# VH-VL binders against Protein mesh: the designs that were tried, part 29

Target 1, 209 residues: Protein mesh, of Bombyx mori (Silk moth) (h9jiq1r811to1019)
Amino acid sequence: GVAGIFGDPHIVTFDDLQYTFNGKGEYVLVRVDHSQLKLDVQGRFEQVPRNIHGAVNATHLTSVVAASNNSQTIEVRLRPQHAQWRYRLDVFANGKRVYFDRTALRVQYFPGVTVYQPMYVLNQSEIVVMFSSGAGLEVVENRGFMTARVYLPWTFMNQTRGLFGNWSLDVNDDFTRPDGTLASVDLNNFQSAHRDFAQHWQLTDREQR
Key: E = the ipSAE of ESMFold2; O = the ipSAE of OpenDDE; V2 = 0.75 times the mean of E and O plus 0.25 times the DockQ between their complexes.

## First folded at step 15 (VH-VL; framework fv_tafolecimab)

Design n1 (from m8 with heavy chain S105N; at its last fold request DockQ between E and O 0.71; V2 from the best seeds 0.00; counts 0 for: pae E 2.1 > 2)
Fold by OpenDDE, fold request of step 16:
Structure n1 (fold): chain C 209 residues (1-209), chain A 122 residues (1-122), chain B 106 residues (1-106)
Amino acid sequence: as target 1 above (209 residues)
Amino acid sequence: QLQLQESGPGLVKPSETLSLTCTVSGGSISSGDYYWSWIRQPPGKGLEWIGEIYYSGETYYNPSLKSRVTISVDTSKNQFSLKLSSVTAADTAVYYCARDSTYDNYYYFDYWGQGTLVTVSS
Amino acid sequence: EIVLTQSPATLSLSPGERATLSCRASQSVDYYLAWYQQKPGQAPRLLIYGASNRATGIPARFSGSGSGTDFTLTISSLEPEDFAVYYCQQWDNWPTFGGGTKVEIK
C-alpha cells in the first residue's frame, strides 16, 4: 500500500482516502506497533513562508523522520531556500548528516535501512529510504515543497495508524484515533479533519524523534 | 600525484570574455567522487568561489556571477573550463582551479592549481 | 550568502607564541567549516576540515574548534613558516571564504 502527503498539504491514505491537512507541528504519519513489526514515520509541518502578499495561512511539510524495528532513525529535512545550493534536502542518520552527491555515496547502508539518491537526481531533491522490514519512504522536493510517500508490503495491512490511516481496504476506518476510536470527519471540512482526527496524532515535545 | 594547472590568456580587454582551462593530471575528473571548482582572488584581497562542475556536466555557480559564468567539462581531455563574460577591472584576479573532496561527510578543497593571473585592461 | 568574518584582520606575534584566529559565520554552518593557509604567491593549502579535523600532513600544532557560527583556528606554538594568511571557508551553502587573518611576525 501507498500513502502520501503532498501539496498545501493533502493526505492520501493507504486506502486512497484523500483529505486536506493544515496542522502545524509534529504528527504521526504512520505508526505500527506490534511485537514483531514496528514502524514510525513522523512529519513536521511549519508555516509556509511569507510571500510578496504577506503571511500565508498554510503549513507545509519540512521534515520526515522514520524508523522501523531496530533500524537507525532516518530524517529527511527540507533545506531553506537560501541554502539550496547542491542540496534540496538534508538527510540525517541517527542525527548525523549524510550526503549522497558523490558516486560512492549515492547508496548508503545503515543498520536496518538503506538510503539512496536516485541516479537521475543530483541535487538531493529525492531521497529513498528502504527499511529491512520492507517499509519504504520516498521524499521529494519540488519547487520548494516537500512530498513524502510511504510504501508498505502487505504484512503491514490492518496494522497502520496515524494520519495515513488504517490500511484495511476500508476507508471507513481510516480516521482511527490513537485510542482506537473512530473519528467522525466531514471530508468537506478540513477543520473537521483536523479537530476530530489529525490533532489527536500530534506529537508532544517528549514524543518527538 | 594529482595536479591541477590553469591555462589561458593573462590579459583580457574590458567587455570581452575571460576564458581559462584547468588541466587535471594524475587523476580522472570522471571518477564521480569530486566536484571541480573555480575560485578567484583579486590582488591583495580574499577568495571568491566562482562555480563548480561535476563530471557529468552539472554546474553550480555563485549567484553573484551566475549570469556571466559558464563552466564546462571535457572528460576526454581531463579538463574543465571557465568562461566569464563582460569582464571589467573588477574581474582582475588570480584564478584557481581546485578539487572539491569529501571525507566523513565533510567537504574541502584539497588540491589547487598554482593559479593564473588574469588582468582586465585596455 | 553566508558571510564569514575573521578576526583579527592582522595578528602580530613572535615565533613560539600561541595564535588564536576567529571565524564567525552570519548563520550556522554546523561543522562544515574548513581552514586554509596561504603564503604569498601560492595557492591556499588545506589545514582543517569539518571544523576540527586536520588534513593529511598538517602539523599537530594546528587545531580547529567550534560549531554553528563561531570557529577558532589555533596554532599552539608558531613556527617561522606559519606566518601567512589564514582563511576560513564554509560548506553549508555555496562555498564562501572569510576575509582572512594575516599572521605576521612581531
Scores: ipSAE 0.803, ipTM 0.902, lowest interface PAE 0.9, mean pLDDT 95
Fold by ESMFold2, look of step 15:
Structure n1 (fold): chain C 209 residues (1-209), chain A 122 residues (1-122), chain B 106 residues (1-106)
Amino acid sequence: as target 1 above (209 residues)
Amino acid sequence: QLQLQESGPGLVKPSETLSLTCTVSGGSISSGDYYWSWIRQPPGKGLEWIGEIYYSGETYYNPSLKSRVTISVDTSKNQFSLKLSSVTAADTAVYYCARDSTYDNYYYFDYWGQGTLVTVSS
Amino acid sequence: EIVLTQSPATLSLSPGERATLSCRASQSVDYYLAWYQQKPGQAPRLLIYGASNRATGIPARFSGSGSGTDFTLTISSLEPEDFAVYYCQQWDNWPTFGGGTKVEIK
């Protein structure tokens, strides 16, 4: 299974439910917390910078942080446009910056996780993170915007929570809050997804990775 | 032992193209573990990075010079080259080639050519 | 562009004295800072990488410190061959160099 966050931000859950939200801050994209299977993928969303017409009423993904089981924590961070001279994304393993721009560095191994840049990409515009648990994360920069996809084997089915849904094969329960209650989200109301659902998955400072 | 050596004309007229070649010996440009840079130093002044190239041909340039700079590589000759178009007196400098290297995710220029002075004068 | 400001521009000292050279970045470069030595008529020579790591073959009297925006190169006891110009250089964005500190014999 695959779920992702794209564009403005546009979310596709593991059950193929699609919705948009414009929250700011850090959110749980997907979490699995069982005795023998752990996954935590968090996204940071920031206000889109002002353009010549003033403030923009939208947010965008600027960072994804992920760990699975007892792996090292991997962060992929969007570089600001003025700093994208050679590298589009920054990658950190347990807070240490790592690069993938040379033959010997294209695939790097860390405890519980492998990170690589695809063949013939030199500018870190695409980073792939593969956890030993079987979870995968693909982060792509395109024209200054970050998109992310989380790939999970079927062992994670019915085990997920967060903005990417619960992977129940039923779209009607994907808006489940952390307390187990079902949100009634009006997909025609721009702010309903945040107010009724996504804000409950927002992290406080002490909960962030 | 790795050595880098700049070569090319020492005098260039204004509006012409400055053209330099760096020859690498004692190592291979094709290794894929290094980038190959041009750096210049106006007389009595500090250093300015011009740009660099990977053996596959991918280049990165100083934004202030990008419109005038072309760096190329010839792996069969173990050389890389600089062209700087439309030169003025401000382009008078010692030009160095250098190797962009890494250790433990730290980056630096570890090998430099001896430098060649290029004077832009009528 | 990340601007590196080195101070002082000139440092006049005698052999055996301690030299302290400063480099300040216009924004954080974490620890991605290198120091180079350049003697007259010669190419720069790498001294320090990653703010504090001595390059191969560099004597222990050279040490680097700092992170973020403020960095220091220290030469604990100057030798005659240490009178040169010293440059800092960052890698967090496209490479830029400081303006240099000349260490000269007083």
Scores: ipSAE 0.543, ipTM 0.802, lowest interface PAE 2.2, mean pLDDT 88
ESMFold2 (binder alone), look of step 15: mean pLDDT 92; pTM 0.946
OpenDDE, look of step 15: ipSAE 0.723; ipTM 0.883
ESMFold2, fold request of step 16: ipSAE 0.492, 0.013, 0.386; ipTM 0.773, 0.574, 0.751
ESMFold2 (binder alone), fold request of step 16: mean pLDDT 92, 92, 92; pTM 0.947, 0.944, 0.944
OpenDDE, fold request of step 16: ipSAE 0.794, 0.788; ipTM 0.900, 0.898

Design n2 (from m8 with heavy chain D104G S105D; at its last look DockQ between E and O 0.74; V2 from the best seeds 0.00; counts 0 for: pae E 3.2 > 2)
Fold by ESMFold2, look of step 15:
Structure n2 (fold): chain C 209 residues (1-209), chain A 122 residues (1-122), chain B 106 residues (1-106)
Amino acid sequence: as target 1 above (209 residues)
Amino acid sequence: QLQLQESGPGLVKPSETLSLTCTVSGGSISSGDYYWSWIRQPPGKGLEWIGEIYYSGETYYNPSLKSRVTISVDTSKNQFSLKLSSVTAADTAVYYCARDSTYGDYYYFDYWGQGTLVTVSS
Amino acid sequence: EIVLTQSPATLSLSPGERATLSCRASQSVDYYLAWYQQKPGQAPRLLIYGASNRATGIPARFSGSGSGTDFTLTISSLEPEDFAVYYCQQWDNWPTFGGGTKVEIK
């Protein structure tokens, strides 16, 4: 299964439910906390910069942080456009910055996780994270926007929670809150996904990475 | 052992293109272990990074100069080159080529050419 | 652009004295900072990388410290060959250099 964040945050769940929200801050994208299987993927959303016509009422993904089982924690962070040079994304392994900007550094191994840059990419605009649990994360920068996809093997089915849904093969229960209650989201109201569902998955300061 | 040497005209007229070549000896651009940079220093002033190139031809430029800069590489000659278009007196500087290297996870310029003064004057 | 501000612009000292040079960044560069020495008519020479690590062949009298936005280069006892201009350079983003500190003989 695959779920992702694209564009202005356009979310596709593991059950192929699509929605948009304008939340700021850090949110649980997918979390699994089972006795033999752990996964935690979080996203940070920031307001789109103002343009010459005033404030822009939209957010975008600027960071993804992930860990699975006993892996090191991997963060992929969008560099601001004025700070982009040969590095469009920053990558951190347990908080230490790592680089993939030459052939000898293309693939790097950390406890429980392998991180690599595809063969012909040298500017860190695409980073792939592969956990030994089978979970995968693909992060791509294009024209100043970050997109992310989470790939899960079938062993995670029916065990996921968060903004990417529960992978039940039924879209009707993807808006499940942390307390297990089902949100009634009006997809025709741009505020409903945040108000009724996504804000409940927002992290507090003490819950952040 | 590794040596970098700049070459090119020392005088350039305003509005024309400044063109320099760096020849690398005692090492190989095509090894893929390093980036190769141009850095300049106006008389009596500090240093300004112009840009860099990887052996594959991929380039990155200082945003303030990007519209006027072209860096190229010729791996068969073990050389890389700078072209800076539409020059003015503000482009008068000593131009250095340098190797952009790492030690562990740190980046720095460990080898520099001797530098060549380019004067923009009518 | 990350702007590096070096102070003082000129430091007039005698051989044997201690030199303390400051470099301040406009935003955090963590420890991604290098120091270079430049003598007249010569290219810069790498002294310190990663804020505090001496480059190969650099004497122990040179030391670097700091992190984030505030960095210091210290020369514990100036030798005659140490009278030169010193530049800091960050690489947290595309490289920028400070304006330099000239260490001159009193």
Scores: ipSAE 0.364, ipTM 0.710, lowest interface PAE 3.2, mean pLDDT 87
Fold by OpenDDE, look of step 15:
Structure n2 (fold): chain C 209 residues (1-209), chain A 122 residues (1-122), chain B 106 residues (1-106)
Amino acid sequence: as target 1 above (209 residues)
Amino acid sequence: QLQLQESGPGLVKPSETLSLTCTVSGGSISSGDYYWSWIRQPPGKGLEWIGEIYYSGETYYNPSLKSRVTISVDTSKNQFSLKLSSVTAADTAVYYCARDSTYGDYYYFDYWGQGTLVTVSS
Amino acid sequence: EIVLTQSPATLSLSPGERATLSCRASQSVDYYLAWYQQKPGQAPRLLIYGASNRATGIPARFSGSGSGTDFTLTISSLEPEDFAVYYCQQWDNWPTFGGGTKVEIK
């Protein structure tokens, strides 16, 4: 199954449900918390920078943090515009910045996870994270915006929670809150999605990785 | 030991294209782990990074010069080159080629050419 | 563009004295800061990389410190060959150099 967050921002769940998300802060994109299988993918959303017209009342994805089972934590972060020349994205493994701009560093192996820059990418604008659990993360920078996709094998079905929903082939259970209750969301009202569902997946300072 | 040497005309007319070549010896450009840069220094002034190239041909340029700069690499000759178009007197400088090296996540220019003066004059 | 401001522009000292050179960045560059020495008619020579690491062959009297926006190059006791121009350079953005500090003999 594939889920993703795009643009400014639009979410597509594992069950192909689409809704608009405009939250600020850190949120659980996907979480699996079972004794034999763990996955935690978090997204950081910041306010879109001011433009020539002033403040923009929108958010964008600026960072993705992921870990699975006992793997190292991988963070992919959008570089500030003033620091974008050779690298569009920063990658951190257990908090240490790593680069993929040399031939020998194109693919790097960490405990429980492999991270690489695709061969067709030259400016670290695309990073792929493959966990030993089979979960995959793809982060892409395009025109200053970060996109993230999570790829899951069938073993994760019916176990996922978070903004990317419960992967069950049933869109009706995608808006499952952390407490297991189903939110009634009006898909025609983005405020409903946030108020009734998304805000409940916001991470507190204590819960942030 | 790695050595870099700049070569090219020392005099260029305004509006013409400045062309320089850096010849690398004592090591291969195709070693795969270094970027190769051009840096210039106007007389009595500071240093300005122009751009860099990887052995694959991947290039990055200073935004202030990007529209006029072309850097290329010839791995068969172990050389990389600089072209700067539409030159003016402001482009008069000593031009250096250098290697971008790294230790861990640290970057630095560890090897430099001796530099070559290019004067833009009628 | 990250601007590096070096101070003072000129430092007049005698051999044996301690030299302290400052480099300030317009924005944080973390520890991605290098120092170079340049003598007349020569290319710059790498002194310090990563803010505080001496390059190979650099005497112990040279030391770098700092992080974020404030950096310092220190020459504990100036030797006659140390009178030169010193540049700081950052790698957080595309490489940019400071304006340089000239260390001259008093």
Scores: ipSAE 0.476, ipTM 0.809, lowest interface PAE 1.1, mean pLDDT 93
ESMFold2 (binder alone), look of step 15: mean pLDDT 92; pTM 0.943

Design n3 (from m8 with heavy chain D104G; at its last look DockQ between E and O 0.85; V2 from the best seeds 0.00; counts 0 for: pae E 2.8 > 2)
Fold by ESMFold2, look of step 15:
Structure n3 (fold): chain C 209 residues (1-209), chain A 122 residues (1-122), chain B 106 residues (1-106)
Amino acid sequence: as target 1 above (209 residues)
Amino acid sequence: QLQLQESGPGLVKPSETLSLTCTVSGGSISSGDYYWSWIRQPPGKGLEWIGEIYYSGETYYNPSLKSRVTISVDTSKNQFSLKLSSVTAADTAVYYCARDSTYGSYYYFDYWGQGTLVTVSS
Amino acid sequence: EIVLTQSPATLSLSPGERATLSCRASQSVDYYLAWYQQKPGQAPRLLIYGASNRATGIPARFSGSGSGTDFTLTISSLEPEDFAVYYCQQWDNWPTFGGGTKVEIK
C-alpha cells in the first residue's frame, strides 16, 4: 500500500481517498502502535511564501520525520532556496546530518533503517528510506516543493491511523480521529478536511521528534 | 602520488575570457568519490571558491560568479577547466585547482595545485 | 551566503607562545568547518576538518574546537614554520572562507 502528500497539500490515503487541507504545523501522517509493530511518520507544513502577486493562502510540506520499531529516526527537510546550492533536501539520522552526494555515500546503513539516493541524482532531490519493518518513505523535491510517499507491506493493513487513513479497504472510515470517532468531511469544502479531521492529528512541540 | 597543476595564460585583457586547465596526475579524475574545484585568491587577500565539477559533468558555482563561470571536465585527458567571461581587474588573482574530499561525513579540500597568477590588464 | 569572520586579523607572537585564533559564522554550520594554513607563495594546507579532527601529517600542537557559530584554532607552542596566514572554511552551504588571521613574529 501507498499513501502520499503532493502539491498544495494534496493527500492520497492508503485506501485511495483524495483530499486537501490548509493545515500549518506538525501532523501525524501515519502511526502504528502495536507491541510487535511500530511506525511513526510525521509531516511539517508551512505557509507557502508570498509571490509577486500577493499572499498565497496555502501550505506545503517542508519536513518529514519517520521511525519504525527501534530504528534511528530519519528526518528529511526541504532546504531553504537560498541554501540549495548542491543539496535540495537535508537528511538527518538521529539528528546528525548525512550526505549522499558521491559514490561511497549513496547508500548508508543506520540501526533499523537504510537510506539512499538514486544513482542519477547528485543534489539530494530524491531520498529513499527503507525500514527493517518493511515500511518505506520516498521524498522528492521539485522546484522548491516536497512530495512524500509512504509504502507499507500488507502486514500494516487495518493498523494505520493519521492523515493517511486506516487502510481498511473502505474510504468511508479514513477520516478517523485520534479518539476513534469518525469525522464527517465535506470533500466539496476544502476547509472541512482540516476543521473536522486533520487538526485533531496535529502535534504539540513536545510530541515532535 | 596525486598532484594537481594549473596551466593557462598569465595575462588576460579586460572583457575577455580567462581560461585555465587543471591536470590531475597520480590519480583518476573519473573517481566517483571526489569533486574538483577552482578557488582563487586576489593578491594580498583571502580565498574565494569559484565552483566545482563531478566527473559526470555536474557543476556547482559560487552564486556571485555563476553568470560568468563555466567549469568542464575531460576525463580522457584527466583534466578539468575553468572559463570566466567578461573579466575585469577585480578578477586578477592566483587561481588554484583543488580536490573536494570527505572522511566521516566531513568535507575539505585536501590536495591543491601550486596556483597560477592571472593578471587582467590591457 | 555564510560569512566567516576571523579574529584577530593579525596576531604577533614569539616562537614557543600559544596562539588562539577565532572564527565566527553568520549562522550555524554545526561541525562542518575546516582550517587551512597558507605560507607566502604557497597553496593552502589542510590542518583541521570537522571542527576538531587533525588532518593526516599535521603535528599535535594544532587543535581545533567549537561548533555551531564559534570555532577556535589553537597552536599550543609556536614553531618557526607556523608563522603564516590561517583560514577557516565552512561546508554547510557553498564553501566560503574567513578573511584570515596572520600569525607573525613579534
Scores: ipSAE 0.469, ipTM 0.777, lowest interface PAE 2.8, mean pLDDT 88
Fold by OpenDDE, look of step 15:
Structure n3 (fold): chain C 209 residues (1-209), chain A 122 residues (1-122), chain B 106 residues (1-106)
Amino acid sequence: as target 1 above (209 residues)
Amino acid sequence: QLQLQESGPGLVKPSETLSLTCTVSGGSISSGDYYWSWIRQPPGKGLEWIGEIYYSGETYYNPSLKSRVTISVDTSKNQFSLKLSSVTAADTAVYYCARDSTYGSYYYFDYWGQGTLVTVSS
Amino acid sequence: EIVLTQSPATLSLSPGERATLSCRASQSVDYYLAWYQQKPGQAPRLLIYGASNRATGIPARFSGSGSGTDFTLTISSLEPEDFAVYYCQQWDNWPTFGGGTKVEIK
């Protein structure tokens, strides 16, 4: 199954449910917490920078942090506009910055996870993270915006929670809150999605990786 | 041993285009692991990175010079070149070509040309 | 851009003395800092990369330390050939250099 967050921002769940998200802060994109299978993908959303017209009342994805089972934590971060020369994204493995712009560094192996920059990319605008668990993360920078996709094998079905929903082939259970309750979300009301569902997946300081 | 050598006119008139070439010997530009940079140093002043190029032709420039700078590579000649348009007296400097190398995540300029002085004057 | 400020601008010392050069970044550059030596009429020569790693062929009397925003180049005992200008350079953003420190003979 594939879920993702795109653009301004738009979320597509594993069950192909689409809704708009505009929260600030850090949120659980997808979480699996079982004894033999763990996955935690978090997203950081910040306010879109001011433009020539002034303040923009919107958020965008600026960072994705992911870990699976006992893997190292991988963070992919959008570089500030003033710091974008050769690299569009920063990658951190266990808190240390790593680069992928050399042939020998194109693919790097860390405990429980492989990270690489595709061969057709030279400016670190696309990063692929492959966990030993089979979970995959793809992060792409395009025109200053970060997109993230999570790829899961079928072993994760019916186990996922978070903003990307419960992958069950049933969209009706996608808005499952952390406590297991189902939120009644009006898809025609953006505030409903946030108030009734998304805000409950916001990470507190204690829960942030 | 890798060697870099700058070549080109030492005198350029204002508003014209400065053009330099760096010839690399003792190694291939198409190694796939290095970027190749131009760096300049005005007389008695510090160093300023101009831009860099990969053997594929992908370039990155200093934002302050981006609008005037063009760097190109000729892998068949094992050379890369710099063009700086609309020059003024402020562009008078010793121009160096250098190799961007790396060890792990550490970057450095490990090989430099001897530099060539380019004077902008009428 | 990230601005590197070197101090002092000039350091007057005698052979055999210890030289301590400072480089301060306007923002954190982690450990992505290099040091270069430049003598008159010559290109810069790499001394230190990654804040603290000596380049190949560089004498042991040269050492680098620091991280984040504050970095130091130390020459434990100056040799006559060490009198030159020293530049720090960061790689967190597009490459930028400090203004240099001239180590001159007293």
Scores: ipSAE 0.381, ipTM 0.772, lowest interface PAE 1.2, mean pLDDT 93
ESMFold2 (binder alone), look of step 15: mean pLDDT 92; pTM 0.946

Design n4 (from m8 with light chain N93D; at its last look DockQ between E and O 0.87; V2 from the best seeds 0.00; counts 0 for: pae E 2.5 > 2)
Fold by OpenDDE, look of step 15:
Structure n4 (fold): chain C 209 residues (1-209), chain A 122 residues (1-122), chain B 106 residues (1-106)
Amino acid sequence: as target 1 above (209 residues)
Amino acid sequence: QLQLQESGPGLVKPSETLSLTCTVSGGSISSGDYYWSWIRQPPGKGLEWIGEIYYSGETYYNPSLKSRVTISVDTSKNQFSLKLSSVTAADTAVYYCARDSTYDSYYYFDYWGQGTLVTVSS
Amino acid sequence: EIVLTQSPATLSLSPGERATLSCRASQSVDYYLAWYQQKPGQAPRLLIYGASNRATGIPARFSGSGSGTDFTLTISSLEPEDFAVYYCQQWDDWPTFGGGTKVEIK
């Protein structure tokens, strides 16, 4: 199954449900918390920078943090506009910045996870994270915006929670809150999606990775 | 041991194009492990990074010079070159070529050429 | 760009004395800072990379410290050959250099 966050921003759940998300802060994109299978993918959303017209009332994805089972934590961060030259994205493995812009560094192995930059990319505008659990994360920078996709094998079905929904082939259970209750969301009202569902997946300072 | 050597005219007229070549010996540009940079130093002043090139031809430039700078690589000759167009007196400097390397996720310029003075004058 | 400010501009000391050179960045560069030594008529020579790692062949009297925006190069006991200009350089963005500190003999 594949879920993702795109644009400014839109979420596509594992069950292919689409909804608009405009929250600010850190949120659980996908979480699996079982004794033998764990996955935690978090997204950080920041306000879109001011432009010539002033403040922009929108958010964008600026960071993705992921870990699975006992793997190292991988963070992919959008570099600020003023700090972009060779690198569009920063990658951190257990908090240490790592680079993928040289042939010898294109693919790097960490405990429980492989991270690489595709061959056709040299400016770290695309990073792929492959966990030993089978979960995959793809992060892409395009024209200043970060996109993230999570790829899951079938072993994760019916186990996922978070903004990316419960992967069950049933869109009706995608808006499952952390407490297991189903949110009634009006898809034509982005405030409803946030108020009734997304805000419940916002991480507190204590819970943030 | 790796050695870098700059070559090119030491005198360029205003509005013309400065052209330099860095010849690398004792190692291959095509190793895929390094970027190759040009750095300049006006007389009595500090250092300014001009730009860099990878063996594949990918280039990155200092934004302040980007519109005038072209860096190229010739892997068959184990050389990389700098062209700086529309030069003025402000472009008078010692020009260095250098290799930027990495270790433990940190970067540094570990090998430098001896530098070549380029004077812009009528 | 990231601006590196070195201080002092000139440091006058005698052989055997301790030299402390400062480099401040306009914004955080984490640990991605290098130090170079340059003698007249020569190219810069790498001393320190990653803020605190001595390059190969660099004497132990040279040490680097700091993180974020504040960095220091220390020469524990100046040797006659250490009188030169020292530059800090950052890699958090496109490479930029400090203005340099000239260590001269008193």
Scores: ipSAE 0.509, ipTM 0.830, lowest interface PAE 1.3, mean pLDDT 93
Fold by ESMFold2, look of step 15:
Structure n4 (fold): chain C 209 residues (1-209), chain A 122 residues (1-122), chain B 106 residues (1-106)
Amino acid sequence: as target 1 above (209 residues)
Amino acid sequence: QLQLQESGPGLVKPSETLSLTCTVSGGSISSGDYYWSWIRQPPGKGLEWIGEIYYSGETYYNPSLKSRVTISVDTSKNQFSLKLSSVTAADTAVYYCARDSTYDSYYYFDYWGQGTLVTVSS
Amino acid sequence: EIVLTQSPATLSLSPGERATLSCRASQSVDYYLAWYQQKPGQAPRLLIYGASNRATGIPARFSGSGSGTDFTLTISSLEPEDFAVYYCQQWDDWPTFGGGTKVEIK
């Protein structure tokens, strides 16, 4: 299965439920906490630059951090548009910045995880993270905005939680809060997804990777 | 024994195009392991990065100069070149070519040419 | 654009003295800072990369320190060959250089 954050942010869950999320801060995108299978993918959202008309309640993804089982933690961070000289994205392996911008560096191996830049990419605008658990993360920059997709094999089905839903094959329970209660979200109201659901998946500093 | 050597005219008239070539010997531009930069230094002043090129032809330029700068590469000759259009006296400087290298995730300019003075004067 | 401000502009010292050169960035550059030495009529020479790592062949009397916005190059005991201009340069964004510190004989 696949779930992702696109555009504005537009979220597509593992069950193909689509909704808009406009929260600020750090959130759980997907988490698996099973005795033999761990996954933690978190996203950071910041306000979009204001325009003359004042777009107050719009946010965009600026960072994704992920680890699976005992892997090294990988963060992919959007560089500000004014600071995108060569690199559209920064990549960190356990907090140390790493680069994929040269032939010898395009594929790098870390404990439990392989990270690479596709061969046709010249500016670190696309980064692929492949965990030995089978989980995958693809991060793409386009025109100053970050898009992320999480790819999971069927062994993760029914075990996911977070903004990307439960992967239960039933869209009706994808808005499940951390305490197990089901949120009533009005998909015609951009504030409802944050107010009734997403804010409960927001992290404190101790909960971030 | 990698060496970089700038070549080109030392005198350029105002409004014309400054054109320089850097010849690389003892190493290969097409290896894909380095970026190749032009950096200038007006007499008695500090250093200013002009821009860089990767062997594939991808370029990045100092934003204040971008409208006047073209950097190109000829991998068959192991050379890369600078063109700076519409020059004025303010473009009088020593021009260096340099290699952008990396070790342990830190970047630096490890090899520099000897530099060539270009004077813009009518 | 990340602006690097070097101080002092000129440092007048005698051989054997300790030199301390400062570089301040207009925003954090983490550890992505290099130091270069330049003598008259020569290209710059790399001394320090990653704020504190000596380049190959650089004597131990040269040391770099700092992170974020404030960086220091120290020459523990000046030799006659060390009287030159020193530049800092950042790699966190497109490269910019400081204005230089001239270390001259008193």
Scores: ipSAE 0.472, ipTM 0.779, lowest interface PAE 2.5, mean pLDDT 88
ESMFold2 (binder alone), look of step 15: mean pLDDT 92; pTM 0.946

